# Designs tried in a protein design chat: VH-VL binders against q8ixk2r445to577. Part 60

Target 1, 133 residues: q8ixk2r445to577
Amino acid sequence: FFGMLQNKGLTDYCFDYNPPDENQIVGHQVILYLCHGMGQNQFFEYTSQKEIRYNTHQPEGCIAVEAGMDTLIMHLCEETAPENQKFILQEDGSLFHEQSKKCVQAARKESSDSFVPLLRDCTNSDHQKWFFK
Short names: E, the ipSAE of ESMFold2; O, the ipSAE of OpenDDE; V2, 0.75 times the mean of E and O plus 0.25 times the DockQ between their complexes.

## First folded at step 3 (VH-VL)

Design d4 (framework fv_zigakibart; at its last look DockQ between E and O 0.06; V2 from the best seeds 0.00; counts 0 for: pae E 9.1 > 2, placed apart)
Fold by ESMFold2-Fast, scan of step 3:
Structure d4 (fold): chain C 133 residues (1-133), chain A 120 residues (1-120), chain B 107 residues (1-107)
Amino acid sequence: as target 1 above (133 residues)
Amino acid sequence: QVQLVQSGAEVKKPGASVKVSCKASGYTFTDYAMHWVRQAPGQGLEWMGYINPYTGKTKYNEKFKGKATMTSDTSASTAYMELSSLRSDDTAVYYCARWEYKSGYYFDVWGQGTTVTVSS
Amino acid sequence: DIVMTQSPSTLSASVGDRVTITCKASQSVSTYVAWYQQKPGKAPKLLISDASNRATGVPSRFSGSGSGTEFTLTISSLQPDDFATYFCQQYYTYPLTFGQGTKLEIK
């Protein structure tokens, strides 16, 4: 699957990655922002290795969660996906991060009303359901 | 260099339709969403919707569904907004505006506006 | 829909005055607010984005602040070119919505 990764509960919002420096593609947090339909900074690909790839820049980025963290950050993709970069897109739309046993949820950014994807205990909430547009 | 140029003023009778054009220059037309905003005389701004000129897909403010139709012609770098079944309360200035979504998520370039007057 | 309410609706001021316009959202919009200036017969012009980021070419006398539900646009030392109508806009959720406008008039 590929396209804009939209939230079922927060229906106007999509995965969004726009690093502040064009020469530094990795190391920043993935955010959620209003779906604009233009692809580019909201265009992602779900691969057979269970990666969520950011394909609009070279080298390609892969979404990862570092040990002990709940935020999604951009890493460089590897030929064999490491476990921290693997997300299982389930039939109900959940994105399950197997290494942590948690699900990706659309949530408020701390100390702000902005939205970000965070790892949370898995529930049947629409805020944990995702689909490609 | 970057500019949006709209078609001229129109005077229409109730029940007619009007099609406003917005010609883009100075940038790659298909790289930016084109939004439409109207302003009734002496009133505020009202968002109507946008079109993705690369795919032709649209998103409308619920208030304008079935009333406004947005289209684009990529070869001419022109966006269109057609308003049907005109009523006197559709009298307004209609603006096209470019959606800047990489650095700010705001309208960075606006057309000069097209005045549409509906009267019997 | 998020309702954006500006105050005052009209404001009379003199050149050199400090002017403040407020904008209140019916629910939190984080910092996703822009301010536009509109002169008679002209299209709106971007002044401020993300509540406080001044657009390129906009004079330093214009400043924005706020987060959540309350936002302000301040013009320090008003100039003749500043007499115009000012609009706030939220881009936190669809549909995008604008304030009703504040008309700044010569006193």
Scores: ipSAE 0.525, ipTM 0.849, lowest interface PAE 2.6, mean pLDDT 90
Fold by OpenDDE, look of step 4:
Structure d4 (fold): chain C 133 residues (1-133), chain A 120 residues (1-120), chain B 107 residues (1-107)
Amino acid sequence: as target 1 above (133 residues)
Amino acid sequence: QVQLVQSGAEVKKPGASVKVSCKASGYTFTDYAMHWVRQAPGQGLEWMGYINPYTGKTKYNEKFKGKATMTSDTSASTAYMELSSLRSDDTAVYYCARWEYKSGYYFDVWGQGTTVTVSS
Amino acid sequence: DIVMTQSPSTLSASVGDRVTITCKASQSVSTYVAWYQQKPGKAPKLLISDASNRATGVPSRFSGSGSGTEFTLTISSLQPDDFATYFCQQYYTYPLTFGQGTKLEIK
């Protein structure tokens, strides 16, 4: 699967990554933004290694969750996907992070009007359902 | 049993201050943000702001900046809201209500409300 | 600020009736909408969250639907205990805002 990764509950919002430097694409947080499909900032790929790849630059970035965190951070992809970069996109649309045993949820960022994907306990909420468009 | 118990009714003169308390019980106090909502007589609900008891972070409605100050005491599982420079139009019932920010839901646990009457 | 406009402001109905209350947002709020029931002298009670998620303990006759700018609360068969004032609320952006309320009274 590839393209815009859109949330079902938070309508018209997609995974978005816009690093400040095109040559330094790791270390920043993935956010949610209105789906527009322009500039490759919203182009992601779900791979057979269960990675969510940011496939716009080389080397490629892969979404990871760092220890003790609930945010999605861009790391470099590795030959063998590390445990903290493995996600399962379920048939019901839930995006499950294997290591944390939590689901990716579209959430409002505290004290702001912005939105971010966060790890949360898995529920049946549409805010935890995702699809590629 | 989860509940929020607020302090009693207050009658104040214009220009005075009042501090309303909201004591939480039956749950982990720091797992929920505490919001404050007011309701003037015969009127609708108006969001004032919230405090995250865990981080101490606050967010205020611009309308109430300088009017309301929200604090919390984790050791007492109590949230506080102080209103300053009271005017007659501050007369209202003030509610505390918890919001579970881990799941992003607004929960059905409200305080019973505190009536603040401002009159000369 | 996002304005939530409820309609009607007052609604008269009878026990057993199907009633619908509408809330329109001045701009899209996705599904970040809650519905509350409030009786005189009491705090609001959560009925629906995320536009369509019924809160724990809320009777099945209450349902919510909608996304974007238009939302509805429906009571499939009105019971005596349902006569109250109902409020919608958005929590899409700050400041959080409520509808002006709909008073549901007995006909």
Scores: ipSAE 0.021, ipTM 0.667, lowest interface PAE 6.2, mean pLDDT 91
Fold by ESMFold2, look of step 4:
Structure d4 (fold): chain C 133 residues (1-133), chain A 120 residues (1-120), chain B 107 residues (1-107)
Amino acid sequence: as target 1 above (133 residues)
Amino acid sequence: QVQLVQSGAEVKKPGASVKVSCKASGYTFTDYAMHWVRQAPGQGLEWMGYINPYTGKTKYNEKFKGKATMTSDTSASTAYMELSSLRSDDTAVYYCARWEYKSGYYFDVWGQGTTVTVSS
Amino acid sequence: DIVMTQSPSTLSASVGDRVTITCKASQSVSTYVAWYQQKPGKAPKLLISDASNRATGVPSRFSGSGSGTEFTLTISSLQPDDFATYFCQQYYTYPLTFGQGTKLEIK
């Protein structure tokens, strides 16, 4: 799969990554933004290793969740995907983080109109359903 | 009906600035990125950049950084593009265009264009 | 930057002819190509998106194909309204880039 990773429940919002320093891709949070289809910010690849890879920039980044955290953060990709970078995109559209046993959900940042993907206990909510466009 | 209506033609001297407007109607202005594209006389199309009117975020083609400034006014459903320190090679037609993303990825609606002429 | 190279630059044809315009990308752009028609003094008009999808209201005589680096726009039987300049455009990565244009003239 390659393209824009869109939420079913929060319609017209996509995964977006735009680090403040173009030379430091690691350590910043993935957000949700209005889908506009620009290649560097909203294009991701779901790989056979179950990575969500941001590869329109070098060095390539892979989405990870650090132990005890619920925030999706950019790490460098590795030859063999580490467990904290593995996401299972299931047939029903849920995006399951195997290490934490939680699902990715579209959420509003507290006291803000901005949105982010966060790990939550898995439900059947359409805010936990994702697809590539 | 979805429409983009741009401000009228401008004649400027070198060193001046110009601000072109693009008023949107018939859709929710903040749901779509607004792009700017120029066409110099007798030449092809050149992408300049965009503004996301929901967040105010912009992205510029590197060659227009420092030359163009893109803004928007959501209460007026209007995007703006300002060109500074005009030179004769800034003479062109400037289009605003809406970026479609629901049925595909392309410019589905264009303004009528604003001719900017820079002459000494 | 991804360079989009159109051929031919100018094409002379008659009403009823079949016309093919080619666009070549300097690297793969998957299917992320659109085609536009522009008449003198007018804004461009979308014809084809995603390499092959006709936009709403575009006559069925217009078709597009291709993926990767090579794309075509075909007009199966030219009509008088089709004499214009045609541009391809990639949207795979920034900066967005257009082909230089193909001017389709009446013979």
Scores: ipSAE 0.010, ipTM 0.614, lowest interface PAE 9.1, mean pLDDT 87
ESMFold2 (binder alone), look of step 4: mean pLDDT 92; pTM 0.935

Design d5 (framework fv_zigakibart)
Fold by ESMFold2-Fast, scan of step 3:
Structure d5 (fold): chain C 133 residues (1-133), chain A 120 residues (1-120), chain B 107 residues (1-107)
Amino acid sequence: as target 1 above (133 residues)
Amino acid sequence: QVQLVQSGAEVKKPGASVKVSCKASGYTFTDYAMHWVRQAPGQGLEWMGYINPYTGKTKYNEKFKGKATMTSDTSASTAYMELSSLRSDDTAVYYCARWEYKSGYYFDVWGQGTTVTVSS
Amino acid sequence: DIVMTQSPSTLSASVGDRVTITCKASQSVSTYVAWYQQKPGKAPKLLISDASNRATGVPSRFSGSGSGTEFTLTISSLQPDDFATYFCQQYHTYPWTFGQGTKLEIK
């Protein structure tokens, strides 16, 4: 699977990585922004190692969750995916982060009214359902 | 140099249609969404919608659904905006603008504008 | 639709003045606000994006600030080339909307 990773509940929004400096792609939070359909900063690949890869820049980035945190951050990909970079994309569209036992949910960022993907207790909410477009 | 060059001014009668062109150069045409924005005389800017030149998929401001039609010709690197059933309040300068999304979100390049005058 | 309201609608100033233009959104738009400068007969030109990020080639006298519902554009020391109309734009929610514009004219 690859493409724009869109939310079922927050219908117009996609995974988006728009780092402040294009010369440094690592260390910033993944956001949700209006789906534009152009790929680029919204193009992600779901790999056989259960990674969500950002291939718009080199070196490739992989989405990760730091221990004890609920935010999705961009890290460098590794040859063997660490547990904090593994997401199980389930048949119902949920993204399950096995290390934390939580699901990725479209949510409002506390410091602003922008939208971000966050780890939350798993539910059947459409805000926790994702698909590649 | 990145440029957007638009077609010339048009004078139309009420009920007619007009098709404005926007020719892109200096970049890969299919890598950026092309948006259309209008400005009535002495007034503010109004976003009309955009087209994805690679897929042909469009997103319209609800106000312009059924009235504006956006298309593109990839081989000519040209975007088009056709406005049908013209009324006097469609008199405006129509701009095409490129939406940047790789290093931020904003209109980084604008066409020079096409004046459309609707008069009886 | 999100309504963007600018104040003042017209501002008279002299070269060297510090001027501030305000833009208010009818609901929160986070930091998804851009500012554009437009001179008569010309297309708009980007000044600021993401509320405070100055565009490449824009002089440092231009600055933006704000988040949520209130945003400001400041010109710290007005130059002759700065007399123009300024527009704010929100791109948080479709449809994208612009303020009505602030005309900055020479005193």
Scores: ipSAE 0.501, ipTM 0.847, lowest interface PAE 2.5, mean pLDDT 90

Design d6 (framework fv_zigakibart)
Fold by ESMFold2-Fast, scan of step 3:
Structure d6 (fold): chain C 133 residues (1-133), chain A 120 residues (1-120), chain B 107 residues (1-107)
Amino acid sequence: as target 1 above (133 residues)
Amino acid sequence: QVQLVQSGAEVKKPGASVKVSCKASGYTFTDYYMHWVRQAPGQGLEWMGYINPYTGKTKYNEKFKGKATMTSDTSASTAYMELSSLRSDDTAVYYCARWEYKSGYYFDVWGQGTTVTVSS
Amino acid sequence: DIVMTQSPSTLSASVGDRVTITCKASQSVSTYVAWYQQKPGKAPKLLISDASNRATGVPSRFSGSGSGTEFTLTISSLQPDDFATYFCQQYHTYPLTFGQGTKLEIK
């Protein structure tokens, strides 16, 4: 699957990654923003290794969750995907992070009232349902 | 230099349709969404919707669903907005505008506007 | 739909004055607000994006601030070219919505 990763509950919002420097693609939080589908910051690839890849720069970025955190951060991709970079996209649209046993949810970032994807206990909420557009 | 050039003014009777064009130059037409915004005489700006010229997919403000139709012609680098079943309250200046998304999110380039007058 | 309300609707000022225009959103829009200037018979022109970022070529006397539901556009020392109508716009949620406009007139 390749394209914009859109939320079912926040129907106009997509995964978005816009690093401040194209030579510094790691360490920043993945956000949610209005789907626009153009350019580089909203195009992701879901791979056979269960990675969510940001392929617009070399080296390639992979979404990860650091131990003890609930935010999605961009890391460098590895030849063999580490467990913190594996997400299972289920038939119902849930995006399950196997290492933490939690699901990715569209949530409001308290410090700015913007939206971000966060790990939360899995529910049937539409805010935890994702699809490639 | 990036430029959007719109078609000329139109005068129509109630019940007619009108098709406004917006020709882009100075950039790759399929790299940016094209939005449409109208402004009734002496009034504020009203967002109508957008078209993704690469895919042809559109999104409309609910007020304009079934009223406005947005299309594009990639070979001509031209976006179109057609209004059907015109009424007097459709009298307005219609703008096309390019949506920036790389350096921020905003309308960075606007067409000069097309005046549509609906009178009996 | 998010409603954007500007205050005041009309503002009278003199060259050299500091003026402020306020924009209030009916629900939080984070910092996703732009300000546009429109002169009679012309298309709008971008002044500020992301609440506080001046567009290229916009004079430093223009500044923006705010987050959440309240936003302000400030012109620190009015010039003759600044008499125009100003619009705020949110791009946090579709449909995109504009304020009703503030007309800045010579006192």
Scores: ipSAE 0.079, ipTM 0.732, lowest interface PAE 6.0, mean pLDDT 89

Design d7 (framework fv_zigakibart)
Fold by ESMFold2-Fast, scan of step 3:
Structure d7 (fold): chain C 133 residues (1-133), chain A 120 residues (1-120), chain B 107 residues (1-107)
Amino acid sequence: as target 1 above (133 residues)
Amino acid sequence: QVQLVQSGAEVKKPGASVKVSCKASGYTFTDYAMHWVRQAPGQGLEWMGYINPYTGKTKYNEKFKGKATMTSDTSASTAYMELSSLRSDDTAVYYCARSYYKGSTPFDYWGQGTTVTVSS
Amino acid sequence: DIVMTQSPSTLSASVGDRVTITCKASQSVSTYVAWYQQKPGKAPKLLISDASNRATGVPSRFSGSGSGTEFTLTISSLQPDDFATYFCQQYHTYPLTFGQGTKLEIK
């Protein structure tokens, strides 16, 4: 699977990564943004290692969640995917983070009206359902 | 030196169709979405929809769904917008505009506009 | 659909004036607002994106601010070349929508 990773509940929103410096792609939070259909910042690849890769810039980035945190951040991809970078895209559209036992949910960013993907207890909410477009 | 050059003015009778072109240059055509915006005489701007030139996939404002058809020709770096079953209230200036990348959809470059007049 | 309402619809000012145009969204659009300038017979030109980011080549006298439902475009020290119609646009939710426009006229 590859393409824009779109939310079923926030129907016009996609995973987006917009690093402020094209030469420093690591360390920033993944956001949700209006789907624009052009790929680039919204182009992700779901790999056989259950990674969500961002290949628009070099070096390649992989989405990760650090222990005890609920935000998705961009890390460097590794030859063998570490557990904090593994997400199981289930048949119902849930994106399950195996290490934390939580699901990725479209949520409002604290103190703003912007949206971000966050780890939350798994529910059957459409805000936790994702698909590649 | 990005440029979007649109086809010339058209005068059509009610019931006819018209196809407006937008030729892009100065950038990689398939890397940007092309949007269409309508402006009726003396009125504001109205978003019609966009096309992804690489995939050919489109998204329409529901108001224009079934009235407007968006296509693109990658080899010619040209986007097209066709209006069917023209009525007098389709009289307007039609603009193509490319959307900005990097997680933003504001229109950074616009074509010069194509005036479509529908009269009998 | 999100409705964008500009005020005033028409604004008369003199060269050198500080001019402010406001734009209100019917529901929150975060900072996903752009401003455009349109001169008679011409296509709109992007001035501001993401509420406050000036586009390349836009003079520093143009500034934007706001978040949520209320946004402003400010022109400090108005120049003769600035008499035009200004439009705000939200790109938070499809369909994309524009304000009705503010016509800036010579006083």
Scores: ipSAE 0.007, ipTM 0.611, lowest interface PAE 9.6, mean pLDDT 86

Design d8 (framework fv_zigakibart)
Fold by ESMFold2-Fast, scan of step 3:
Parts: C-alpha cells; structure tokens; sequence
Structure d8 (fold): chain C 133 residues (1-133), chain A 120 residues (1-120), chain B 107 residues (1-107)
C-alpha cells in the first residue's frame, strides 16, 4: 500500500509530514492536514515490515512512537524495523501500534485546533480508521 | 515570473454553459493545486473547488457539485472550469488561483479574473 | 461550514493612521488563516499566511496575529495605496471560507 493515508471519520484530513528543513527529516511530529491529493508531504508507504514510510526524502523516514508517549514522530528507517516503528494496518482500517497495544486516532492537538494522529485505546470509532488513496 | 492568465469576459443566456481557462507560466504546473474562486458583483469571495493538475483529481465545494467541472491540460499548462445550466445568480468574476502542495494552502498568485454575465 | 465574520464591514481612516481589522471564526481554525488585499477591478493579493507570516514583498507595516477563533490584521501607518478591501480566509476545514470583507476608505 502506498499513497495518501486518509482518515474515515475526519474525512478531509490526511497524514502529513512537512518538516521546516527538507534536509532534516527527523524529530518532528506527524500531523494531519487537509488532503490535497498531490502526494509529496502526504505520500506514505506501508511496508512488509509494518512500517509507515515517508519516501519523499533520502534517507527515508519511518513513523515511530517513543515509549510512554502518544505522538507520532518521524525517525530514520532502520535496516530491521524496531518495535516502536511497527503498525498493523488491520482489515477494518485500524492502525494498531504493536509495542503500546494502542490505535492511531485522529485527534485535536491540545492548546490548538490543529489535528494530529495520536495513540489512544482501541475503539471502533471512524476516527481510528485509515485508508490509502 | 509566475503568471496566471485567464480567458476573456463572457455573456451567456440562462441555461447555457461557459468554460473559463487559466493558463499558468513561470512555475512547474503539476506542483500546485489550481483552485477556483468566484465573486458576485459587490460581494465576497466564494471557494468553488480545486484540481490536482498532475493526477486530474478534483475536490468541489458541495454547493458546486454537478454545477462546475474542473479539468486541466498539462501539456498546455492550462486549467479549465466549466459551469453548466447557467442562471442569473451565476453572474460573477471567476478567479483561478494556485496553492502549494508542500507547505500551505493560502493562495499566493491569482489570475486576473473572468467576468461571466448571465442575462436574458 | 466555518463562518468567518469580519469587523468592521467599513472603516474610514486617514493616511498615517494605525488601523486594525478583526476576523472571527465560528469554530476554532488554529492558525490556518490568510489575509488578502483587493483593489477595485483587481484580483486579491496575499498579505499574510498562517495568521502572522507576512508574504514576500509585503511591506512591514502589515502584520497579523491571532489563533483559535480571533484574528487581527494591523496596518501600522496607512499609506495611500492601502485603501482597499481586505478579506480573511480559513484553510483549516473544507470548504475553504472567506470573511465578508472590510472596506478601508479615506476619511
């Protein structure tokens, strides 16, 4: 799977990664932004190692969640995917983060009304359902 | 220099269709979404939708679904917006404007506008 | 749909004045707000993006501020070229929506 990763509940929003410096792709939070259908900062690949890769830049970035955190952060991809970078894209559209046993949910960022993907307890909410376009 | 040049003014009868063009130059046409915005006489701005020139995919304001059709011709670096079944309340200036897919969706360059007048 | 409401609808001022235009969103739009200037018979021109980021080539007398539901555009010392209509726009949620406009006219 590859393409724009769109939310079923927050229907106009896609995974988005637009770091301020395109030569420094790691360390920033993955956000949700209005889907523009043009790929680039919204183009991701789901791999056989259960990674969500940002392939726009070299070296490639991989979405990770640090232990005890709920935010999705861009890390460098590794030759063997570490546990914090593994997400199971389930048949129902859930993105299950194996290490934390939580699901990725479209949510409002605290102290702002921008949207971000966050780890939350798994529910059957459309805000936890994702698909590639 | 970035330029968006639109086709000339049109006068149409109710029930007719009109197709407005927007020719882009000075940048890579396929790197920017092309949006359409209209402004009725003496009134504010109304977003109609956009087209991705690279894929041809469109997104419409619900109000304009079935009314407006957006297309593009990559070889000519030209975007088009066609309005069908024209009514007098479609009388407006129609603008094309671009938004950058990397970064922000604010409209940094605009066409000069095309006046469409619908009269009996 | 998010409704953007500007105040005042018309503003009379003199060259050299400091003027402020306000824009209120019906629900929070974070900082995803742009401001445009439009002169009669011309297309709008981008002034400010992301609530406070001045566009390239826009004079420093123009500034924007705000977050959430309240936004302001300030012109610190009016010049003759600044008499125009100003529009705010949110790009937080589709459909994209604009304020009704504020006409800045000579006092």
Amino acid sequence: as target 1 above (133 residues)
Amino acid sequence: QVQLVQSGAEVKKPGASVKVSCKASGYTFTDYAMHWVRQAPGQGLEWMGYINPYTGKTKYNEKFKGKATMTSDTSASTAYMELSSLRSDDTAVYYCTRSYYRGSTPFDYWGQGTTVTVSS
Amino acid sequence: DIVMTQSPSTLSASVGDRVTITCKASQSVSTYVAWYQQKPGKAPKLLISDASNRATGVPSRFSGSGSGTEFTLTISSLQPDDFATYFCQQYHTYPLTFGQGTKLEIK
Scores: ipSAE 0.013, ipTM 0.658, lowest interface PAE 7.8, mean pLDDT 87

Design d9 (framework fv_zigakibart)
Fold by ESMFold2-Fast, scan of step 3:
Structure d9 (fold): chain C 133 residues (1-133), chain A 120 residues (1-120), chain B 107 residues (1-107)
Amino acid sequence: as target 1 above (133 residues)
Amino acid sequence: QVQLVQSGAEVKKPGASVKVSCKASGYTFTDYAMHWVRQAPGQGLEWMGYINPYTGKTKYNEKFKGKATMTSDTSASTAYMELSSLRSDDTAVYYCTRSYYKGSYPFDYWGQGTTVTVSS
Amino acid sequence: DIVMTQSPSTLSASVGDRVTITCKASQSVSTYVAWYQQKPGKAPKLLISDASNRATGVPSRFSGSGSGTEFTLTISSLQPDDFATYFCQQYHTYPLTFGQGTKLEIK
């Protein structure tokens, strides 16, 4: 699968990665933004290693969650995907983070009223359901 | 400086089609989505859809799906909006406007508008 | 579709007055709201984005506020050049939608 990763509950919002410095792709938080259909900063690839790759630039970025955190951060991809970069896209649309046993949920960022993907306990909420467009 | 220059006014018969152009200058044409917005006489603004000039991909307001067709020519830095099967209630001023898809959706620059009158 | 409702639809005021225009969304739109000014025969002009951020070149007498479902545009000291129609717009959800407009006319 590849394309814009869109939320079922927050129906017009997509995974978005727009780092302030395009020469430093690592370390910034993945956000949600209004789906624009342009690919670019919203274009992701789901791989056979269960990675969510941002491959518009070299080196390629892979979404990860650091131990004890709930935010999705861009890391460098590795030849063999580490556990913190593995997400299982389930048949019901849930995006399950294997290492933490939690699901990715579209949520409001308290400080700005903006939206971000966060790890939360798995529920049947549409805010935890994702699909590629 | 950024400019969006639209084609001139059109008068059409019911059932005809009309194609409005919007020529962009002063910025990289493929870095911004081009949206179309119409305004009927004495009425408010109505969003029709947008085109991604880089890929040619479009998004339509469902009300205009099958009625409006958006295209672009990157070599000419020009966007087009064609409206088919014109009816009298398509009489309006049609605007092109850009949005920066990496940060914000507000329309920062607008074309001057193209008046389309459908009469007979 | 998200419906944006402005009030009042027409507002009469004098130069020097403080005026406020409100915009209500039928569902929460966070802060993804813009305000535009339109003069007769002209294209709209962006005034405010993200509910409160003034666009480049817009005078400081214009300010925006709000989040969720209720938004306000304020002109602190009305000038002759400010008599126009004002529109709010949400860009939280497709289709993008505008308020019906508020016509600001001289008293």
Scores: ipSAE 0.007, ipTM 0.607, lowest interface PAE 9.5, mean pLDDT 87

Design e1 (framework fv_cosibelimab)
Fold by ESMFold2-Fast, scan of step 3:
Structure e1 (fold): chain C 133 residues (1-133), chain A 122 residues (1-122), chain B 112 residues (1-112)
Amino acid sequence: as target 1 above (133 residues)
Amino acid sequence: EVQLVQSGAEVKKPGSSVKVSCKASGGTFSRYAISWVRQAPGQGLEWMGVIIPILGIANYAQKFQGRVTITADESTSTAYMELSSLRSEDTAVYYCARTPYYSSGKYYFDLWGQGTLVTVSS
Amino acid sequence: NFMLTQPHSVSESPGKTVTISCTRSSGSIASNYVQWYQQRPGSAPTTVIYEDNQRPSGVPDRFSGSIDSSSNSASLTISGLKTEDEADYYCQSYDSSNYHVVFGGGTKLTVL
């Protein structure tokens, strides 16, 4: 799967990564932003290693969650995906983070035009359902 | 200093097609999306579509879907806009404009081409 | 998709301040960033404001942008008005519902 990763509950919002410095693609939080349909900073690939890859820039980034944290941040991809970078995209659209046993939910509003994906206890909420567009 | 350099003016017959080019001089398209915007004489700006050259993905305004095709060749840092089934209402100056990657969700045009006049007349 | 409405023309004397509005017809103006472009006759547009209120290098500090959610409008303000500021000004935003860049109709600024 690849494309814009859109939320079922926040129907116009997509995974978005727009680092402040194009030469430093890692270390910042992944946000949700209104889907613009162009790909670029909203284009992600779900891989056979259960990674969510961001490959608009070289080197490629992979979404990760640090131990004890609930935010999604961009890390450099590794040859073999570490556990903190593995997400299971379920048939119902849930995005399950294996290491923490939590689900990705559209949550905390940063501004009127942005939300953020956060790890939360798994529920059947549409805010925890994702699909590639 | 990077510039977007467009191909020269064209005069076309109704029903024909036109293909306009936009080349990044002194730079590349690797961190940019390229949009095409037209302006009929004495009128405002109208967005036609966009391409992300590195991904090969293009999106078009609904008004132009089926008539417009935007392509890019990253090896030459050149984007193209082809408009088919030309009508007299398509007479306009056609601009290419770039959006930096960090502004792609914001659609900030940081650089514009000089424009290409396309005249459609019998 | 939504429309962005600007006054067709505005005029003001040199040295004064002028404000050009850009009103969004549906949905919040704050939902998407607003850019402002200046176009002189015979020239391509150039950016004077991006991301609501940011100024590109080389644009005089007399140019500023703002958002007013109560009127659902963005504004371009030019202080210390100079004759060289005469141009058409266009606001621009993005409509996520149809993946469409939206331009305002443009405002002709005359410095008298």
Scores: ipSAE 0.007, ipTM 0.581, lowest interface PAE 10.8, mean pLDDT 85

